# VHH binders against Twinfilin (twfA): the designs that were tried, part 4

Target 1, 335 residues: Twinfilin (twfA), of Dictyostelium discoideum (Social amoeba) (q869t1)
Amino acid sequence: MSHSSGIPASQELISAFGSANTGDVRLIKVVIKNDELVVDQKLNVQSDFETDLELAHSVLQKDSPCYILYKKDDKSIELTGYNWIFMFFVPDNAKVREKMTYAATRGNLKRELGASHFVDEIYSSNMNDFSKKGYQQHKLHQESEAPLTMEEQQRNDEKEQGLFVGGGGSGMHVHGISFPVDSDASTAVSNFINKKFNYIELSVNVDDEKIIFSSSSNIDIEAISSKISSTEPSFHFFRYSHQHEGENLDSIIYIYSCPDGSNGTKSAPVRKRMLFSSSKANVEQLVTSHNVKIDLKLEINSPSEISEESIINELHPPKVEEKKAFSKPSRPGRK
Key: E = the ipSAE of ESMFold2; O = the ipSAE of OpenDDE; V2 = 0.75 times the mean of E and O plus 0.25 times the DockQ between their complexes.

## First folded at step 1 (VHH)

Design h6 (framework vhh_8h63_2; at its last look DockQ between E and O 0.03; V2 from the best seeds 0.00; counts 0 for: pae O 11.9 > 2, unsure alone 60.4 < 65, grease 25.9 > 24.2, placed apart)
Fold by OpenDDE, look of step 2:
Structure h6 (fold): chain B 335 residues (1-335), chain A 120 residues (1-120)
Amino acid sequence: as target 1 above (335 residues)
Amino acid sequence: ELQLVESGGGLVQAGGSLTVSCAASGFTLDYYAMGWSRQAPGKERELVAGITSSGDTYYADTVKGRFTISRDNAKNTLYLQMNSLKPEDTAMYYCAAPYEDFTWYDSDYWGQGTQVTVSG
């Protein structure tokens, strides 16, 4: 049994895929139900490969992620059966938890069915990409771009699909997951950038799946530890105004805290931790999108891990005096 | 993409040793408490071992002294070294981050587990 991660495929799905390789099935829509990958729909070949791509579009649901196993017209040279396209649809409006589950299961599904059957992959949040026109555009893009690593391709796809909403949009996208930002959180960030406050705390509402505002204040560096929860994950931005080597500096510190049960903390639920972890980049971007550089990024599990000393050491690491290797005295040259 | 992939399971004779692995992607294991649980057929899922981000380890009484949980941060991988295996250790082994105080919920693992079978 192939040690796969994610949601397992049902026997029905495995059987259906096997049969499809010799049958008239054009596509299989796969969904997660009751913690199992199951066949939601099967459609037969109606026309040629490109024309039938409209069938893929027709089975999509606007607010629900799914996989589509799409059979091509050409047969595999290496394997018995046809070549397939793996389609992964993740709409922006889907729940974050659902998006995460589907994302985590994608590799498993390919593995269980045989990854080599899939010669192409389409990952998108846009329903229009799962059409004849969408596929053609996809191919054009592939031809124009130097062989991007799968990761690079995914990143580019995400960019093109507007998943990386740079600027004033109400939501941030990381790894294909959208995190809406509450207005109060946005305001807090603005206040931080405008130096109304030198400290802000942000959080994620797990139920609403939104980045939210927790608190803002003007504090000293010594107070940072006391602002960090021992029971809940949180995000912190701190502007550290200080002198170093005779220069006045404003250093921006970004802290992600996630209690794990160590050092007197209470571990947050796994799902919550995962959600917060996934939000780190989005939250960071809230500040950096204002052309503000973050000078220090810290990830901690306990308030005890952060102190003025630790922060200063990270910002200004002590110059390891390179012990000048005592140059061995040059042997007096034989005159 | 968040993923946990367990591996290393297999058939082993009583008294033998086996190491199972959990490769994580999409997040850093080192920043979270992690653990191993197992589930035998017809039995409830039970915690086997846990490790905090600080490196503190916890073991069930049934495996204490025989099993060792560890991390490789460079590989972003969690391990469970199992020594002196017994038939009663036969189970599907799962890697996950504990909920609270190493409480495990069915929804808190991302992998399918790895099967360990000990023949007596």
Scores: ipSAE 0.000, ipTM 0.214, lowest interface PAE 11.9, mean pLDDT 81
Fold by ESMFold2-Fast, scan of step 1:
Structure h6 (fold): chain B 335 residues (1-335), chain A 120 residues (1-120)
Amino acid sequence: as target 1 above (335 residues)
Amino acid sequence: ELQLVESGGGLVQAGGSLTVSCAASGFTLDYYAMGWSRQAPGKERELVAGITSSGDTYYADTVKGRFTISRDNAKNTLYLQMNSLKPEDTAMYYCAAPYEDFTWYDSDYWGQGTQVTVSG
């Protein structure tokens, strides 16, 4: 007989869910302990299922992933017992290992309990999504989704991705790594947004799994290339104040640099490059979460790819010049 | 149950091509960055190619321009297309999660690997 090396549900969890399916329990909080899925908390029905969603919110811990098995008030048409919502909370501050372990175990948990019991799913890093208000927004989103053609869905995915220039096309699945942000990195972002500095550099401490601060200053566009490492991946935000067609513009530029050894230098290890790349969205969100728009996203492999000319050409694409191969001589008077 | 199964290895002449595959069951590959590692006899295991959940690809300098990593999320399968194979590419190839300490993966989650032998 083959043995599963997957993380199994405890017998206590299976029994507790079975009893809750016909009994008075509203929710079961499930966590992974000692390579086993176990019951962390059980809370009883207090009111209707939408009002009781505040109980789901109450059992969440800011920095710890968990599953919540949440019982509805309506019964299954075909199965014995109630319909359930499967909730998966994955906070941004959880370690990468924990986030991956919980993601890998999700399917096994649903299968062992009977996937058909779960008529809806909520996956979020935001605690507010596990509340009555959050659930109402979830339903509105489901109801507002018109069936899209493949082309319409593709166009929406492309718009939502906000593709980096120079890095090639990213896949449709944008589940990146969300590391905790050091206080000095958060301070640097705030100083950038409040225009104290027009340039900041952020990095990832791969051992501590944190977004960290590297530098901040006020620079001219000519200096930007000199700020970027030729050997290490890095993240840069620059506010480019300039004039274009008579208007004064403040353009926010987000640069992800990942040297790949093509310029004759040794590239960083694959693991490090992938970890930085997977943090691109998290780093971007440090600025965009303050309702600040990024005007240009650049992905580069070498500091030499960045110049005033290249930035201006991306922000303000040049007009197509009409090339004349032959000029016909002017002719006197006509008509 | 959680499982990764590697396949597609074999014997190939120098300059030839092979595609190795990694089929995942019990979890969804799009939640992870994934990669391919290899181990030659008497050498430490090295990560040669990776793909992020967003689809960005990365390669070790030794295989850059010759190997292509890709993922089919609908089939829950990871691929490594190997072109212009060299004798030094001879190794056991494993499907891997590149960010994690492999100590939290039981050996049974990661298959026996698939052997690639390049002669010449």
Scores: ipSAE 0.012, ipTM 0.533, lowest interface PAE 8.2, mean pLDDT 77
Fold by ESMFold2, look of step 2:
Formats: sequence, C-alpha cells, structure tokens
Structure h6 (fold): chain B 335 residues (1-335), chain A 120 residues (1-120)
Amino acid sequence: as target 1 above (335 residues)
Amino acid sequence: ELQLVESGGGLVQAGGSLTVSCAASGFTLDYYAMGWSRQAPGKERELVAGITSSGDTYYADTVKGRFTISRDNAKNTLYLQMNSLKPEDTAMYYCAAPYEDFTWYDSDYWGQGTQVTVSG
C-alpha cells in the first residue's frame, strides 16, 4: 500500500537473509502471505554466480509475483558479506491487486534487509529476464542508457529505493512536507525525550490538520491498554523499562492505534483515518529527530492487542530451536 | 471533506475510446496508491488498473495495452484512458483507494462511479 506503514518482513526472513549473507545460500524467494513477507524457497550455491542464475528462473511461477534475493560472488567493500541483486517479478496476468501490493512493498523489503546490500535490481514481467541470458541483456541495457542529468539521476535513485512508496506506506514520505506541530505537542515530546515522562499521547486536530498533544504521564506497561481509545485514532510513545537476559533495557515503543470496529471498537470516519495515517511518519520524526531510536513500532486496531506479553514477544522474539521426536509410555494404554 | 468524484462515462461504439476521470478533494492524490475498478451487473467488482505513489502502473490482463491509468498532479485528478473498447468493458467504473493501511479496496466514501456502456 502507499501508506506510511507497510507489510513487514517476517523474523524468519530477516534471519535467513542475515545467515545467507555469510553462508552458502544463493537465493531466497520471498512472497507475501497473510500480510507478511516470508521465505518461500531457499536454494544453495551450486556453481558460480552467472551459472546459478538459472536457479532464479527455476523458482518463478508464471502467474504469481515474487521477489528473489540473489547473492553475487563478489564481496561488499563497505559491508560484511556479499553483494546482492534484488529481483522483482510481476507477471502481466497476475491480479492487479496482487501486483499493486507487491509493488508497494518492495521498498520496505529492501529497507528492512538493508538497501545497501543490493547493488543491482532486475524488475520484469518476463520470466526469461531472470536467467543468465536475461541478466546479460540487463547489463547491456544499463551500459547503453543515455547520460542522465544530476536531477534525473536523483529522481531515479529515490524511485528505486522506494522513498515515495514507503513499503506500503504513503502520505508522509514526501521529503520536505510535514503537518504543523502544536507547541504543547513539541513540549510533550521534549519532556518524553528528557525522561520527565515515560508515556505521551499525541493526536491530530482534524479542523486545523496539525499534530496536537493529548496527555502525558508516568505509567506501568499494564496501563497502556487503558490509555488507548476504542473510538478515536491516536499516537503513543512509551519508554518500557524492563529486564531481558540480565540486561536492564529502556525500549522505546511507538504505537499507532486506529480502531476499525473489531473487538468492540468503533471505526473512525475516513477523513480521520487518512489524516492520522498520513501523520504517522511526522509523529515518529518528532522523536527520532533527536537521535532517539524507536525499538518497536506497532499498528493496532484495538486496545486489547497490547499487553506486556505481546510487547515482550515483539521486542524479544523466541529463538527457533530444532524439534526433537519423543515418545510417551501410554500409546497402547488404557486410554 | 475527503471525496473522489468520477465522471466522463457514457455510450461508446465498440472500437471507440473514452476517458474517465476521478477528481480528488480534501487530500493530495499523488501521495497515495490509486486505482480503477469496474463492476458489471451480476459480476464481482474487479480492479482493472492501478498506479503507485511512485508512478508505477499495473493492469489486468483483459485490459492490457488498451487502457492507460495516469494522474495529473496540477488538477489532483486520476484518469483512465480506454481505447479499443469492447462490449465486455461495459460496467460501472469506480475510483479505488486503500481503505486501511493493510488493504486495497473500494469505499462508498471515495466514489459513486461513472457508467461506461459499449455497444456494437
């Protein structure tokens, strides 16, 4: 989508890419399932970079869009690991909604994995462009392109990086444009950054189209759910002080709540939802502009989606372990 | 008030051309992904064309090469140029916009539709 929030990469995908960047994986096929970017296939290095390009062709399905993260053989000069090609296949006969969803999500995928890993991109509706021959044609095309002015090159770079798409987000990814911020909201952000409060709530004044202050306080994590309206969209920042694996942490959590009528909530009017959705990036920037890192971003439709357990699971996902078979004594038993 | 207003529909002979437009009020059109859907009587509504906020365009196979989606930022208007029209293109045409951050679909709040009828 074009909103400021996009389809996220699964933790499995992020971990698989990290491991592949230093391991023996040649490619990772990525698809969107249940509004999440997931690993569909992984294939190992079998030969050199160019010979293995036939593996990329072999994993395509003629009617279905996908991404392929394809590892080259040359190492990055600036980063640990190898250089990658980002491949984006969008067949003409896929449904338009599916094409649009994948197109809107590609920028977020690259950003979540680290866009600097991707030194080239192949975008095509033709399966044959994702082969050794297709790659060679792609490189020939790049070498024959007419020279660009600096303004034209900057615009192309921004499009390729997905800055205006925002990985399924929109509205606030236009550089140099922001909604006005009320002085009380600016003061509340400063007080949050300076740790006077561990919680603030911000809103948007619909009539004036500006970011405004709603409340601030010092609360325990159990109180967050009660602060979130079931009828009005809202923005929340919370500093969660907790202990994980012996470390004391102050995790900064950014919550955008937009009630949608589920779980006893009431859907807000369309104009409110669009104004709040368009403000997500501006509100985030109020905090991040002070060199403060947001450790967790959540978009919810109901206060019931927030609990200490849900926040801990998002901050500290359980590690995947090997499954072992075992047996129980009572299989033939008295049951 | 945020509104999408379609216009430009009408009766066209097979093989003819028609442009429908969608004027946006209350928001800047080019910051959002937008699309056109259509619904013939008794059929499900389908997206036939889409344009991302970055300007990439996508089409249903049934209209590929005949329809062109575009937008004019100065007029805050989305267009669908329809060429080589066929009787099967007869439908009510609607602007389509994302309803919520994670979905793509039409909304009654966003457009009333404009009728395109192809005879011939």
Scores: ipSAE 0.038, ipTM 0.604, lowest interface PAE 7.0, mean pLDDT 76
ESMFold2 (binder alone), look of step 2: mean pLDDT 76; pTM 0.766

Design h7 (framework vhh_8h63_2)
Fold by ESMFold2-Fast, scan of step 1:
Structure h7 (fold): chain B 335 residues (1-335), chain A 122 residues (1-122)
Amino acid sequence: as target 1 above (335 residues)
Amino acid sequence: ELQLVESGGGLVQAGGSLTVSCAASGSTFSSYAMGWSRQAPGKERELVAGITSGGSTYYADTVKGRFTISRDNAKNTLYLQMNSLKPEDTAMYYCAARTYYVKTYSGEYDYWGQGTQVTVSG
């Protein structure tokens, strides 16, 4: 499944949608406030649904993501009420935390309102796509592409949410996030590369949307597991100096930890876990941009997955070519 | 990681046609929005054409009606068909890829090729 935000629809929103489905409302603008999906605006039917699309354009704010529930003029064959278009506006310059939260909440919103009411979907970063001209272009593109069933569309939505950001058209996604790096974090990376410390821990400040410093020290491999939080996501770089088959090796290990509570421990909020997971590549680049190679990348859900044995088995697989497998914190895409 | 390699550049006469291509390897090509940028000596880099993962296209006014961008997801290849070439089209042409909320082509691209030179004489 997706990394759901757990953010519920307000009772006002559920009631407003129910009334709109058989009444005079053309569109409902939905936003997230105080960890709840709420009605921001409602606009009544003025003309036909294509002409009224200019109302959808008019409620957008350049830098703020939102959902628009847009009512068509045709009625559902199988359900009571009208057919709807689900619109998700996600501008490129919106805060990363907002983009991720809205992307993670999209599927839940549709489910709580009844996904079958939504016969079409428009996801875009461009305000002009939420207009009569934009809709006409959308229809033209649908005619050139094979139509998806509801089940196929749900699978695509789940795949997009698994990558923590949604996209326009046929489902575009973001593979990573490039955050500004706090000066203390940059200093820690430099100290690690220059071998002042063989271990550093980095984090993400969700509010400031930047990579921040947590700790640095010189540790032995036996201490690594104790440095990793069992409840909070975190990033770790460790230089493992060891001997293997008579050679002295300095192996650089990158660890992303994302506790999910599966072992009975408390987990971080979904939003925070999602933000950290999306930052994995950006954090990795802080070291690799200095022409330093990472020898081993580990994704773990618990500190207990890290041991000297597990690290050695991954760095130096047994001669029978059997590897000790680690479960990834991020789920592989569904096909 | 995504690797991009351009090919098909060369010398062509004014009024002629040329197709440049970009081969992608390393990750799933179909998930990326793709673009073609060009840069002539002493000039700023210009995005001339873009195509989203869903197939929506963009063209700069300088090339609209003359250039056609297309993609073949089965071959992991991006194409730029250039017709009615002008001496002003002489430039190094770069293939680019991005993964962002995309119906806007004005955003930054994450991956770039090494470029292929197109020279138009006349």
Scores: ipSAE 0.000, ipTM 0.103, lowest interface PAE 20.0, mean pLDDT 75

Design h8 (framework vhh_8h63_2)
Fold by ESMFold2-Fast, scan of step 1:
Structure h8 (fold): chain B 335 residues (1-335), chain A 121 residues (1-121)
Amino acid sequence: as target 1 above (335 residues)
Amino acid sequence: ELQLVESGGGLVQAGGSLTVSCAASGSIFSRNAMGWSRQAPGKERELVAGISSGGYTYYADTVKGRFTISRDNAKNTLYLQMNSLKPEDTAMYYCAAKLYSPWYTRSYDYWGQGTQVTVSG
């Protein structure tokens, strides 16, 4: 499915979870293999659910993230079958790409299996949290009364979560990542800010997990679509010098392009698209950290979405805003 | 997933200023809610300042107008600028992080080892 940017659950996993929900399985260990969520291990009920938590600890690998679907002893009143605990282990030593991919797929995994089955969640980088003692500590923390300041912080977090639920599927939510920036990329940003070039392209080196330089030049707006790959994700900054209502304007346009194959073209692998998507906020920060305002942010899946007409219609009337959101440009032919 | 290392603590006179910082390692700092809590000897730990992934800030009434929390996502660093310090601000100051996630409901998953701030008066 080239039109899906999500990592799907395998049919085997969906079937295994359904069977486990009424059967003798205590735990299903889930990993990502070949851009698919698959069953790695299944362990049967040995004792009560708290005692069996040592089984969860036993299936962890120190340097590898995984999900553990852990079955409780109590049954759901609302749903058929048992209540479950959703466990997510993310060791600090895991590759950034791997940690990001697992974080981005949590919601999709829960959605495909039925989120309401999961009445509790344990997320940690520490293997000891996935044990009977770890669970008791988790339970004590949940039962503790939070001070007003903690409650206020939780409300701020919930408000933030509600405001930032975008980019297709909520389960495909990609967290921002601050990659190291290659010196050539930093130089390109400086050259753009200092008006040596009105256009720069930045990329991500997937293997080195670094923001890297692709190109810089002075172009007319008509040339911008030809600079954008139809198959690979990319980041573009363009300074659009133009006149509007008698004023000379230098509008800074930030374009994130992520071809998804939906128009019959090739698309990059899911992991590469996720790395680029997670980096878009930090790439933006490379310009805004110099106290420079971005006037327009565009997220596109095809170079054909970019035209002088679509850019002018998005820019005018220009509005002063505290924060800019990425938008898709209008279709090139509006008639 | 995150490692948090606080620095910048020390001895300062009442009425003085001090900035403590927290260097975060790991992949998702820019989307984590971050906070500063403190614990004085014989007292409970309190959250003094928090900042959400979207930049919403919270301050305890004891520090409002005197402390400023900020974050630098490019450097994966959290700051607490403390002005007009009082002897009652003497405490161990801890950096904390919460994984930003629509499916995650737990408050503050990661804590640093702390940095001592002593205000002489």
Scores: ipSAE 0.000, ipTM 0.130, lowest interface PAE 18.6, mean pLDDT 74

Design h9 (framework vhh_8h63_2)
Fold by ESMFold2-Fast, scan of step 1:
Structure h9 (fold): chain B 335 residues (1-335), chain A 121 residues (1-121)
Amino acid sequence: as target 1 above (335 residues)
Amino acid sequence: ELQLVESGGGLVQAGGSLTVSCAASGFTFSDYEMGWSRQAPGKERELVAGITDSGSTYYADTVKGRFTISRDNAKNTLYLQMNSLKPEDTAMYYCAAYPDLEWYLDSFDYWGQGTQVTVSG
């Protein structure tokens, strides 16, 4: 799912995070070991979340990168369990390869655990930033943020709207290209919105500089990977009708595929990849302009990254296996 | 084959600014994590700044707040904007390209010759 390291979270880590999310664990230290993200340490709640930040400082090893999943005292409004802070410590004296590996793996870890659980992020090379005093300075800095440029505001709007899982192309620094939409493509979008088809594929004609129609059909989730080209970039909208926790859901999935050759195939030409990447927001607007919410946005570089399991895990991230009540009174999240 | 060509180095006075650039060819630039490292005389090479494929950045404490790393995927170019330069910043600056760090990748590749930055004062 990512264009980064591809290093997966261990099942133990996923289970530990789920259990911690409603349990008494304050902090989980995560490291990369044997090409896997694993639990290094877990520490329990001792006091309020600001005071317990000294625990985060205490688990840092000089010269070794790590992630710290840090639990707040306030609960999520949208998700089961608590709000979390995602911490990434990357010391200057760490090996160059390890710095790059951890930096590249950061996004994937956050996505595999469910990015929506993490309401704040602290990324630093300085151990002192992972402390109560460091957190207070972090909050002060957030409150004193300078006015944003139009480009910075656009990036923040994209984050608020739910950026693509996979994170491809966010470093391109190319202004979005707005292409006219072919009539067949507009018709396909309308047919998708009106539930005539649960799947459509759109493309870009690079010579005419137009968003064009490729295909439409009704498919089962098992057929989706077979619809995606392994050699050409493409855009896909799929309405996934399913049941989750007793509720009937129609989830709208937007997939941008951009083959990069990582699976042994030839990557698409640079110009074509850039034109498709620049069109992602415009293609998204073709659906969202009909007042339809997109529930999941995926960026992939191979059809093999798409499966029923991967889609369900992104729509419904793993939750706590055990939901034990903590005997201490909960502290207000207002603090 | 992967090639990196650094440029923009030179002699600059303390407190001055300089931008070094790295032109990349022979690979899909947008798929690579990129970084700047430097080596001062008699010292080991250190990573001073890095930028992921998603645009996330990180900096060594010695340059944080003074240096800015950026990339232009349309031009296959990596930049390092250096402000408030100090004599301690005198070094050969190297561009580094790291492939998508799949679990099977144990190495990184770079082919830059470096660009010399000398800060007087």
Scores: ipSAE 0.000, ipTM 0.183, lowest interface PAE 11.5, mean pLDDT 76

Design j1 (framework vhh_5j56_2)
Fold by ESMFold2-Fast, scan of step 1:
Structure j1 (fold): chain B 335 residues (1-335), chain A 128 residues (1-128)
Amino acid sequence: as target 1 above (335 residues)
Amino acid sequence: QVQLVESGGGLVQPGGSLRLSCVASGFTFSEYDDYAIGWFRQAPGKEREGLSSISSSDSGSTSYSDSVKGRFTISRDNAKNTVYLQMNSLKPEDTAVYYCAADYWLGSYESPDEYDYWGQGTQVTVSS
């Protein structure tokens, strides 16, 4: 079941956005107060939209989530008024309930204001991403993908969208939501990156709202299924060293497991599943922030979905053999 | 910060009635659209049992365990920031400490582990 806050936009916010859309307001800072989305601040156009991005940075508070509705200089073709950027700032130090409430309300805010007005979105826990320099990095990221074949493009689109391979409950993650990371968990990630261990398990402490360390070891691929709980959600990183078609490969596999009870096993409480699901992207970033590429992302709801065969098939999909209706014999004759 | 305080417990004869109150402080019932309040009980030597829950959005969304369905009624007074449990046709087996609990996302009487905040409990004794 998809869960949203249902928190409505205030009439003042709706009116303010409508006026800003054709007027001289550059940005509107939106916060949640008394179960309502309200206008916190409005700032007028001072220069071009990229230069004015410093205004977005200036209204952020380091420990408080907020939305920023940021007006561009170009106008919509289909809609009245300007194109907008939807910004969602979620600092790591904000309370988890507040982070979850803002994440659940994001869709409702865009819907009530008209999602088509927002031609771009920026979600981040880092205040520096809400600046001219941050926006330029955002644009470079959108444009930096290498020209690819249709097949390669499809694979990269799946990876870029944060899609996990597997039919076992593909949850959506919230970009920019992160929980504090316990020192033992950070150490485990460093040990994994530095190849001290080829396997680590991380978890979320629900009471403390932190990413925590569960285990680390050197294992063979046959042991991986036995490491995954059948009843509790969990995160796993495994370095799979193997040979394929004569090449020695060192593949990084990221597994998110969330038992949902569909296989006759007990599922974790809804709150716990929501906390783990919202942490998927941030747990991924603990590894990718070290300039390490994840070769395979798997989302499963049962340990039985993981095997050497299933991993090899996802890393190295078999080529479809062309139908051979006729065998080619040796070339006849010499002339 | 956020506190729940139960009251209304006491000694009652079999077949009698009691109304328990749970007063919330440090927040308002309109603060979260998906706030859930649950009632639980625990008898000596037994595990905690979920009885009923009510959502924050309105008084129409209620649920009950089979052991109390038809005898207990949960209700909410948002103006008083209070949730009630009306207990009718009480039996000796209903003797327990009664707790209210609150959750910000989605709470169910079937899962006490889902609840973030708990009261200290109020004793209900059903005895002749």
Scores: ipSAE 0.005, ipTM 0.201, lowest interface PAE 10.8, mean pLDDT 77

Design j2 (framework vhh_5j56_2)
Fold by ESMFold2-Fast, scan of step 1:
Structure j2 (fold): chain B 335 residues (1-335), chain A 127 residues (1-127)
Amino acid sequence: as target 1 above (335 residues)
Amino acid sequence: QVQLVESGGGLVQPGGSLRLSCVASGFTFDYWSSYAIGWFRQAPGKEREGLSSISGSDEGSTSYSDSVKGRFTISRDNAKNTVYLQMNSLKPEDTAVYYCAAELYGSDYTESGYDYWGQGTQVTVSS
């Protein structure tokens, strides 16, 4: 069997990334060794951002998954240091165990390094996508979609594709598994839909492969974090009644929690985490089959990620401000 | 529901060949959801024995127990959600109920704790 997906980043990797963020390193190749994310290779800036993408191609091994942290030439407006691209290479001929381990660890790596540093992500099984030509095709693909604001694009993706906000693991887990629903769980969903309770928690019985009921209650938003286990995966539905810009809103929030042990707590076994992950869509359907719309889907690995502020910011995003270039635009003669 | 169904068992003469099929339903053999699929057997009065496994990689990494190496071949057809066990040069001691099983993160016939099991199909090798 595989090891837990609570694989942490080494202190060397965290330190190397921090140094690279303001220094001369162009890319860091990251691999999993001895149940730890480690620095495999570092390459310094040689040329401009696009030309150096050939360095990313050069460090790939055709049969081995890896992550590449690739530094751009532009700096973050809000954070110290540069903007980065998160690259995940996962070749089709790698072993299933290895593919699943890297997929399950991807979100944790991004979080430990600071997700906000990564302004773009490239995931591919094709080595050629990690090149200057591959990146140019990636940008063309991004630009060919309808020109929505970042907020509108994110909301549209969540509504139409059923994607969760947060961690990068939702599309990487086992799909197509349908579990039966226990009668108590079905009753809890009905009680939530009929507004008897504004909060319910559902779980999976691993032995019976059945969606089961955990708890139901009426809570305030401040209490939501305390309802989520720090050690076990879980599913939560919360009806958030609030006012925004003079309107009374009842927002339905669906939370999938999968603790990864990053805060020093034990994580659940890999099998249990994968079964919960594969059940996300089935659990979502228990609510949406009643013609109820889910307004926000969250995927978290720690209760500390949930707060009134974080929920309000996701439901009612602040206006996007114009990004400034790091260097001033060129002008005839000087700038 | 996750279900595995074996078929292709029966009576065969020593030295003969038989092909077993394992059809999966309720899950898919896509890139991120491929299980390792193993074949096991249990003869009357004996412990269950692991025979072979195939992984969900594009090429399907395979493993075999020493008792069947060179005689049995495991393969898969992801489009049909089916795994096969081709059994050649069958011996009377191959008589058993044959099971297919699926494991998350498995890749070896010696790994224990397979999560999903079929109902079994009887193979009898007799003159």
Scores: ipSAE 0.000, ipTM 0.131, lowest interface PAE 13.0, mean pLDDT 76

